# VH-VL binders against Uncharacterized protein y4jR: the designs that were tried, part 25

Target 1, 151 residues: Uncharacterized protein y4jR, of Sinorhizobium fredii (p55518)
Amino acid sequence: MKTLIVEDNPKKRASLVEYYSSEFPSDDLEVTSALISGLRVARDTKPEFIILDMTLPNYSPDENKGSRIELMPFAGREFVMRVNRMSIKTKVIIVSMFETFGVAPRLITLNSLDAELRDRYPNVFVEAVHYSQAQADWKTAIKNARLSLDR
Key: E = the ipSAE of ESMFold2; O = the ipSAE of OpenDDE; V2 = 0.75 times the mean of E and O plus 0.25 times the DockQ between their complexes.

## First folded at step 20 (VH-VL; framework fv_daratumumab)

Design u4 (from t1 with light chain A51T; at its last look DockQ between E and O 0.86; V2 from the best seeds 0.80)
Fold by ESMFold2, look of step 20:
Structure u4 (fold): chain C 151 residues (1-151), chain A 123 residues (1-123), chain B 107 residues (1-107)
Amino acid sequence: as target 1 above (151 residues)
Amino acid sequence: EVQLLESGGGLVQPGGSLRLSCAVSGFTFSSYYMSWVRQAPGKGLEWVSAISYKGGYRYYADSVKGRFTISRDNSKNTLYLQMNSLRAEDTAVYFCAKSPFRYGSENLYFDYWGQGTLVTVSS
Amino acid sequence: EIVLTQSPATLSLSPGERATLSCRASQDVSSRLNWYQQKPGQAPRLLIYDTDKRATGIPARFSGSGSGTDFTLTISSLEPEDFAVYYCQQRGYWPPTFGQGTKVEIK
């Protein structure tokens, strides 16, 4: 199975890759670090499973530069919408370090985004889960979502 | 010692086909991205295609999409390029190239290269 | 696609001289610019990756600098084996692209 990870945070990205590679060593894994690169790979290669961050930069960060980059707090929502328009057979799970997004009075919770995306994009979106180093609930969610795709 | 050895080049008429091979040794082939890069006579370098470490992610330059197919056989340590519907502008030396990473198609650069194989498309 | 423009096209110098090669990108590629050396009849060889990092086995006389759109390869004191064509390559935007080359030849 072709699986794509889209994640800009280096430590979280390494954790996701380590977990996924250990659990599903036969899968062909690709990793991108930005909204635009993730969408390009999805369009061009049609992965069957996508593990996605909610907050991403438009373009991949340059770790050598050290400059502040602009993060898009709802990049994951944009990603799901655009992948849905591609009409490819894929399933998307969002794994987020944050449980709230935006600024008052327009604060959006991860649970609200989960509900919105399930309602709007049921053919491609599976769920949104919280990531933390201290808990393994995101591992269970990834594993269950991936196993549901076995032929 | 890292070695990349291309073969399969030759003279072919427009519209014809060729299959290039690249035999590799000196590194764990199944761990790395591989690419084809070409150089027309007297000209610069052009990236042609790349393939993921297990072969499922395949990328092409716009100039070759639909005509070229990259593949790999990790059990034989061999990279392939199937070239169909060849055109005069495909005339070039074709290099097999290794990237130093397992993941990240957005991160293409090439730390080892083969000697190249010449493809000439002429009537 | 990002266009890389190298200058000069040809640089005629003697051994021991300092060579300065320029690469200008059509858009900001950050630090994601690489340099290759190609001798006649041979494959390219990676010299510098990500602006200023020397590849394995590359002599210290090769150095890279720059950022954004303007990049430089410097050979501090030319050796006879350094007379070759040099290409820059960007990985800041898809797809990867190369410059047209600078030939460094003996004067």
Scores: ipSAE 0.653, ipTM 0.879, lowest interface PAE 1.7, mean pLDDT 91
Fold by OpenDDE, look of step 20:
Structure u4 (fold): chain C 151 residues (1-151), chain A 123 residues (1-123), chain B 107 residues (1-107)
Amino acid sequence: as target 1 above (151 residues)
Amino acid sequence: EVQLLESGGGLVQPGGSLRLSCAVSGFTFSSYYMSWVRQAPGKGLEWVSAISYKGGYRYYADSVKGRFTISRDNSKNTLYLQMNSLRAEDTAVYFCAKSPFRYGSENLYFDYWGQGTLVTVSS
Amino acid sequence: EIVLTQSPATLSLSPGERATLSCRASQDVSSRLNWYQQKPGQAPRLLIYDTDKRATGIPARFSGSGSGTDFTLTISSLEPEDFAVYYCQQRGYWPPTFGQGTKVEIK
């Protein structure tokens, strides 16, 4: 199985890669760091499983130069939408470090985004889960999502 | 020492096919992205194709999409480029190139190169 | 695709002189710009990656600088073996692309 990780945060990306590669060593893993690059890979290679961050830069950042990167808080939502339009057989799980997005009084929760994406894109979107280094819930979620694809 | 050795080049007619090989040594082949880069006579360098460490992810320049197929056999430490429907503009030295990373098409730069193999497409 | 324009096309210098090569990108490629050296009949060799990082085994006289769209490769003091063609390459945008090259020749 081809799996794509789209994650801009180096630490989180490393954690995701480490976990996934160890749990599913037979899978072919690709990694991108931005919305557009992720979408390009999705389009060109049609991975069956995608682990996606909600907040991403539009283009790949320079991880080493401290450049100002504009993050799109809802990049993950856009990603799912655009992937759905491609009509590729894939499943997407969103793993986000943030539980809320936006500013008061128009805060959007990760749970609300999860519900929205489940409703709008049931063929592509699996779930959104919170990422924490202290908790392993995201690991379980990824594992379950991945295993569900073998059915 | 890292070594990349291309083979399979030669003279072919337009519309013909050719298969290039790149034998590698001196590093863990299965841990790196590999690419083909070509150079027309007296011209610059052009990225042609790339393949992920396991071979599941394959990328192509627009100029060769649908005609070329990149593949690899990690058990043989060999990279391949199947070239079909060859055109005169495909005439070039084809280099096998190693990337320093296992993951990410975003990380395509090339830390080691072979000496190349010449492909000439001419009637 | 991103177009990389190198200048000058040819740089004629003597051993011991400083060489300054320019690479301009059509768009902001961040710091994802690399430099290669190629001698006639030889494979390209990576010199600099990600703007300013020297590849393994590359002499200190080679240095890279720049950001965004403008990048420079500097050879502080040319050695006889440095006369070659130099290419820049970007990986900031898909697909990866190369400049047309700068030839550093002996005066």
Scores: ipSAE 0.913, ipTM 0.950, lowest interface PAE 0.5, mean pLDDT 95
ESMFold2 (binder alone), look of step 20: mean pLDDT 92; pTM 0.946

Design u5 (from t1 with heavy chain N107H; at its last read DockQ between E and O 0.83; V2 from the best seeds 0.82)
Fold by OpenDDE, fold request of step 21:
Structure u5 (fold): chain C 151 residues (1-151), chain A 123 residues (1-123), chain B 107 residues (1-107)
Amino acid sequence: as target 1 above (151 residues)
Amino acid sequence: EVQLLESGGGLVQPGGSLRLSCAVSGFTFSSYYMSWVRQAPGKGLEWVSAISYKGGYRYYADSVKGRFTISRDNSKNTLYLQMNSLRAEDTAVYFCAKSPFRYGSEHLYFDYWGQGTLVTVSS
Amino acid sequence: EIVLTQSPATLSLSPGERATLSCRASQDVSSRLNWYQQKPGQAPRLLIYDADKRATGIPARFSGSGSGTDFTLTISSLEPEDFAVYYCQQRGYWPPTFGQGTKVEIK
């Protein structure tokens, strides 16, 4: 199975890669760091499973130089929407470090986004889960999502 | 020592097919992205195709998309390029090139190159 | 695609002289620019990656600088073996692309 990780944070990315590659060593893993590059890979290679960050830059940052880039708080939502339009057989799980998005008074919770995406894109979107370095709940979510694809 | 050795080049007619091979040694083949880069006679370099460490992710330049197929056999430490529907403009020295990373087409640069194999497409 | 324009097309210098090669990108590629050396009949060799990092085994006389759209490869003191064609390559945007090359020839 081909799995794509779209994650701009190098530490989180490393954690995701480490966990996934360890848990599913037979899978083919690809990694991108931005919305556009993730979408490109999705379009061109049609991965069956995508682990997606909610907040992403449009274009890949210079990870080596630590350049400041503008992050899109709802990039993950856009990603899911656009992937859905591609009509590829894929499932997307969102793993986010944030529980709230936007600015007051229009704050949106991760749970609300989860509900929205489940409703709008049931064929592509699996769930949104919170990521914490201190907690491993996201690992369980990823594992369950991945295993569900084998059924 | 890292070694990349291309083979399979030759003369072919337009519309014909050719399969290139790249035998590698001196590194863990299955841990890196591999690419084909070509150079027309007297011209510059052009990226052609790339393949992920396990071979599931394959990328192509627009100029060869639909005609070329990149593949790899990690058990044989060999990279391949199947070229179909060849055109005169495909005439070039084809280099196999190693990238320093396992993941990420975004990190596509080339730390080691083979000597290349010449493909000539002519009637 | 990103167009990389190298200048000058040809640089004629003597051994011991300083060589300065330019690479300009049509768009901001951040620091995702690499330099290669190619001698006649040989494969390209990676010199610099990510704008300013020397590849393994590359002599200290080679250095890269720049970011965004303007990049420079400098050879502080040319050695006889440095006369070759030099290419820049970007990975900031898909697909990866190369410059047209600069030929460093002996005066």
Scores: ipSAE 0.912, ipTM 0.950, lowest interface PAE 0.5, mean pLDDT 95
Fold by ESMFold2, fold request of step 21:
Structure u5 (fold): chain C 151 residues (1-151), chain A 123 residues (1-123), chain B 107 residues (1-107)
Amino acid sequence: as target 1 above (151 residues)
Amino acid sequence: EVQLLESGGGLVQPGGSLRLSCAVSGFTFSSYYMSWVRQAPGKGLEWVSAISYKGGYRYYADSVKGRFTISRDNSKNTLYLQMNSLRAEDTAVYFCAKSPFRYGSEHLYFDYWGQGTLVTVSS
Amino acid sequence: EIVLTQSPATLSLSPGERATLSCRASQDVSSRLNWYQQKPGQAPRLLIYDADKRATGIPARFSGSGSGTDFTLTISSLEPEDFAVYYCQQRGYWPPTFGQGTKVEIK
């Protein structure tokens, strides 16, 4: 199975890669670190499973110089919308370090984004879960979503 | 040591087909992105195609999309390029190239290269 | 697509001299600029990656510098084996692209 990880945070990205490649060693894994590159890979290669961050830069940060780029808090929502328009057979799970998004007073929660995306993109979007280094809830969500594709 | 050896080049008429091979040794082939990069006579280098470590992610330069197919056989440590509908502008030395990473095709670069195989497309 | 412009096209020097090769990118590629050496009839060889990092086994006389759009490869004291064509390559934006090369030849 082709699986794409779209994640800009180096430590979280390494954690996702280590977990996924250990759990599903036969899968073909690709990694991108920005909205634009993630969408390009999705369009050009049509991965069957996508593990996606909600907050992403438009372009990959230069890790040699540190990250001083603007992060787009709703990049994950835009990603799902654009992938849905591609009409490819894929399933997307969002794994986010943040539970709230935007700028006060117009904050939106991860749970409300989860509900919105399930309603609007049911054929593509699976769920959004919170990432924590110390907790394994996101691992279980990834595993369950991936195993559901083995039918 | 790391070795990459291309073969399968030759003279072909426009519209024809060729299949290039790249035999590798000296590294764990199945762990890395592989690419084809070409060099037209007297010209610079042009990236042509890349393939993921397990072969599922395949990328092509716009100039070759729909005509070229990259593939790999990890059990034989061999990278392939099937070239169809060849044009005069495809005339080049074709290099097999290794990237030093398993993931991250958005930032391709090449730490080891083969010696190349010449493809000539001429009437 | 990012265009890389190398200068000069040809650099004629003697052994022991210092070579300075330039590469300009059409857009800011940050530090994501590599250098390769290619001798006639041979494969390219990676010299410098990410602007200033030497690849494994590359002698210290090769150094790279620059960021953004302007990059330099320096060979502090040319050896006979250094007369070759040098290419820059960016990996900052898709797809990867190369400059047209600078030929370093014996004067």
Scores: ipSAE 0.765, ipTM 0.905, lowest interface PAE 1.1, mean pLDDT 92
ESMFold2, look of step 20: ipSAE 0.717; ipTM 0.896
ESMFold2 (binder alone), look of step 20: mean pLDDT 94; pTM 0.958
OpenDDE, look of step 20: ipSAE 0.911; ipTM 0.950
ESMFold2, fold request of step 21: ipSAE 0.726, 0.715; ipTM 0.897, 0.894
ESMFold2 (binder alone), fold request of step 21: mean pLDDT 93, 93, 92; pTM 0.953, 0.952, 0.946
OpenDDE, fold request of step 21: ipSAE 0.908, 0.912; ipTM 0.950, 0.951
ESMFold2, last read: ipSAE 0.705, 0.712, 0.713; ipTM 0.895, 0.895, 0.896
ESMFold2 (binder alone), last read: mean pLDDT 92, 93, 92; pTM 0.948, 0.954, 0.949
OpenDDE, last read: ipSAE 0.911, 0.912, 0.912; ipTM 0.950, 0.951, 0.951

Design u6 (from t1 with light chain Y93F; at its last read DockQ between E and O 0.88; V2 from the best seeds 0.85)
Fold by ESMFold2, last read:
Structure u6 (fold): chain C 151 residues (1-151), chain A 123 residues (1-123), chain B 107 residues (1-107)
Amino acid sequence: as target 1 above (151 residues)
Amino acid sequence: EVQLLESGGGLVQPGGSLRLSCAVSGFTFSSYYMSWVRQAPGKGLEWVSAISYKGGYRYYADSVKGRFTISRDNSKNTLYLQMNSLRAEDTAVYFCAKSPFRYGSENLYFDYWGQGTLVTVSS
Amino acid sequence: EIVLTQSPATLSLSPGERATLSCRASQDVSSRLNWYQQKPGQAPRLLIYDADKRATGIPARFSGSGSGTDFTLTISSLEPEDFAVYYCQQRGFWPPTFGQGTKVEIK
């Protein structure tokens, strides 16, 4: 199975890769660090499973420079919408370090985004879960989503 | 000792087909991205295609999309390029190239190259 | 796609001289610029990656510098084996692209 990880944070990305590759060593894994590169790979290669961050830059950061670049808090929602338009057979799980997004008074919770995306994109979107080093719920969610793909 | 050895080049008419092979040794083939890069006679370098370490992610330059197919057989340590509907502008030396990474096609660069195989498309 | 423009097209120099090769990107590529050497009839060889990092086995006389849009490859003292064509290549913006090359030839 082809699985794509779209994640800009180096430490979280390494953690996701380590977990996924140990659990599903037969899967073909690709990694991107930004909204635009993630969408290009999804369109061009049609991965069957996508592990996605909600907050992403438009373009991949230069990891040699250690610079901070602008992050788009709803990039994951944009990603899901665009992948749905592609009409490819894929399933997307969002794994986010943050539980709230936006600026007051327009704050949106991860749970609210989960509900919105399940309602609007049920054929593509599986769920959104919180990433924490203190808990392993995101590992269970990834594993369950991957196992459900009839492989 | 890292070695990449291409074969399968030759003379073909426009509209014809060729299959290139690249036999590798000296590294764990199944751990790395592989690419084809070409160089037209007297010209510079052009990236053509790339393939993920297990072969499932395949990428193509716009100039060859729909005509060329990259593949690999990790049990035989061999990279392939199937070239169909060949055109005169496909005439080039085709190099097999290794990237030093397992993930991240958005970061392509090439630490080892083969000697190349010449493809000539002429009527 | 990103266009890389190399200058000069040809450098005619003698062994022992310093060579300075330029590469200009059409957009800011940060440090994501690599250099390759290609001798006549041979495959390219990676010299410098990520602007200033020497690849394994590359002599110290080769150095790279620059960031953003302007990059330089310097060969501090030319050896006979250094007369070749040099290509820059960007990564991080799809697709990967190469410059048109600078030929370093014996005067």
Scores: ipSAE 0.765, ipTM 0.907, lowest interface PAE 1.2, mean pLDDT 92
Fold by OpenDDE, fold request of step 21:
Structure u6 (fold): chain C 151 residues (1-151), chain A 123 residues (1-123), chain B 107 residues (1-107)
Amino acid sequence: as target 1 above (151 residues)
Amino acid sequence: EVQLLESGGGLVQPGGSLRLSCAVSGFTFSSYYMSWVRQAPGKGLEWVSAISYKGGYRYYADSVKGRFTISRDNSKNTLYLQMNSLRAEDTAVYFCAKSPFRYGSENLYFDYWGQGTLVTVSS
Amino acid sequence: EIVLTQSPATLSLSPGERATLSCRASQDVSSRLNWYQQKPGQAPRLLIYDADKRATGIPARFSGSGSGTDFTLTISSLEPEDFAVYYCQQRGFWPPTFGQGTKVEIK
């Protein structure tokens, strides 16, 4: 199975890669760091499973030179929408370090976003889970989501 | 010592097919992205195709999409390029190139190159 | 795709002289630019990656600078073995692309 990780945070990305490659060593893993590059890979290679961050830059920043591009708080939602429009046969799980998104007074919770995406894109979206370096709940979520694809 | 050795080049007629091979040694083949880069006679370099460490992710330049197929056999430390429906403009030296990273098509630059194999498409 | 324009097309210099090669990108590629050296009948060799990092085994006389759209490869003092064609390559945007090359020849 081909799995794509779309994550801009290098530390979180490393953790995701380490866990997934260890848990599913037979899978082919690809990694991108931005919305556009993630969508490109999804379009061109059609991975069956995607682990996606909610907040992403449009283009990959240069981590070594400090080239910052504005982060889009709802990039993950846009990603799911676009993948659905392209009719790519894939399943997406969102793993986010944030529990709330947007600017006050229009803050959106991760739970509300999860509910929205489940309703709008049931063929593509699996679930949104919170990422914490101290907790391993996201690992269980990823594992369960991945295993469900073998059924 | 890292070594990349291309083979399979030769003369072929337009519309013909050819399969290139690249035998590698001196590094863990299964841990790196691999690519083919070509150079027409007297011209510059053109990226042709790339393949992920396990071979599931394959990318192609628009100029070769639908005609070329990249593949790899990690048990044999060998990279392949199947070229079908060859055209005169495909005439070039084809280089096997190693990338320094396991993951990410965003990380395609080439730290080691083979000497190349010449493909000539002519009637 | 990103177009990389190298200048000059040909640079004629003597051993010991300083060589300055330019590479201009059609769009901002950040620091995702690399330099290669190619001698006649030989494989390209990586010189610089990520704009200013020397590859393993590359002499200190080679240096890279720049970011965004304008990049420079400098050879502080040319050695006889440095006369070759030099290519820049970007990975900031898909697909990866190369410049047309600069030939450094002996005067």
Scores: ipSAE 0.915, ipTM 0.952, lowest interface PAE 0.4, mean pLDDT 95
ESMFold2, look of step 20: ipSAE 0.740; ipTM 0.901
ESMFold2 (binder alone), look of step 20: mean pLDDT 92; pTM 0.948
OpenDDE, look of step 20: ipSAE 0.912; ipTM 0.950
ESMFold2, fold request of step 21: ipSAE 0.725, 0.714, 0.743; ipTM 0.899, 0.892, 0.902
ESMFold2 (binder alone), fold request of step 21: mean pLDDT 92, 92, 92; pTM 0.947, 0.946, 0.946
OpenDDE, fold request of step 21: ipSAE 0.914, 0.911; ipTM 0.951, 0.951
ESMFold2, last read: ipSAE 0.717, 0.733; ipTM 0.896, 0.899
ESMFold2 (binder alone), last read: mean pLDDT 92, 92, 92; pTM 0.947, 0.947, 0.948
OpenDDE, last read: ipSAE 0.914, 0.914, 0.914; ipTM 0.951, 0.952, 0.951

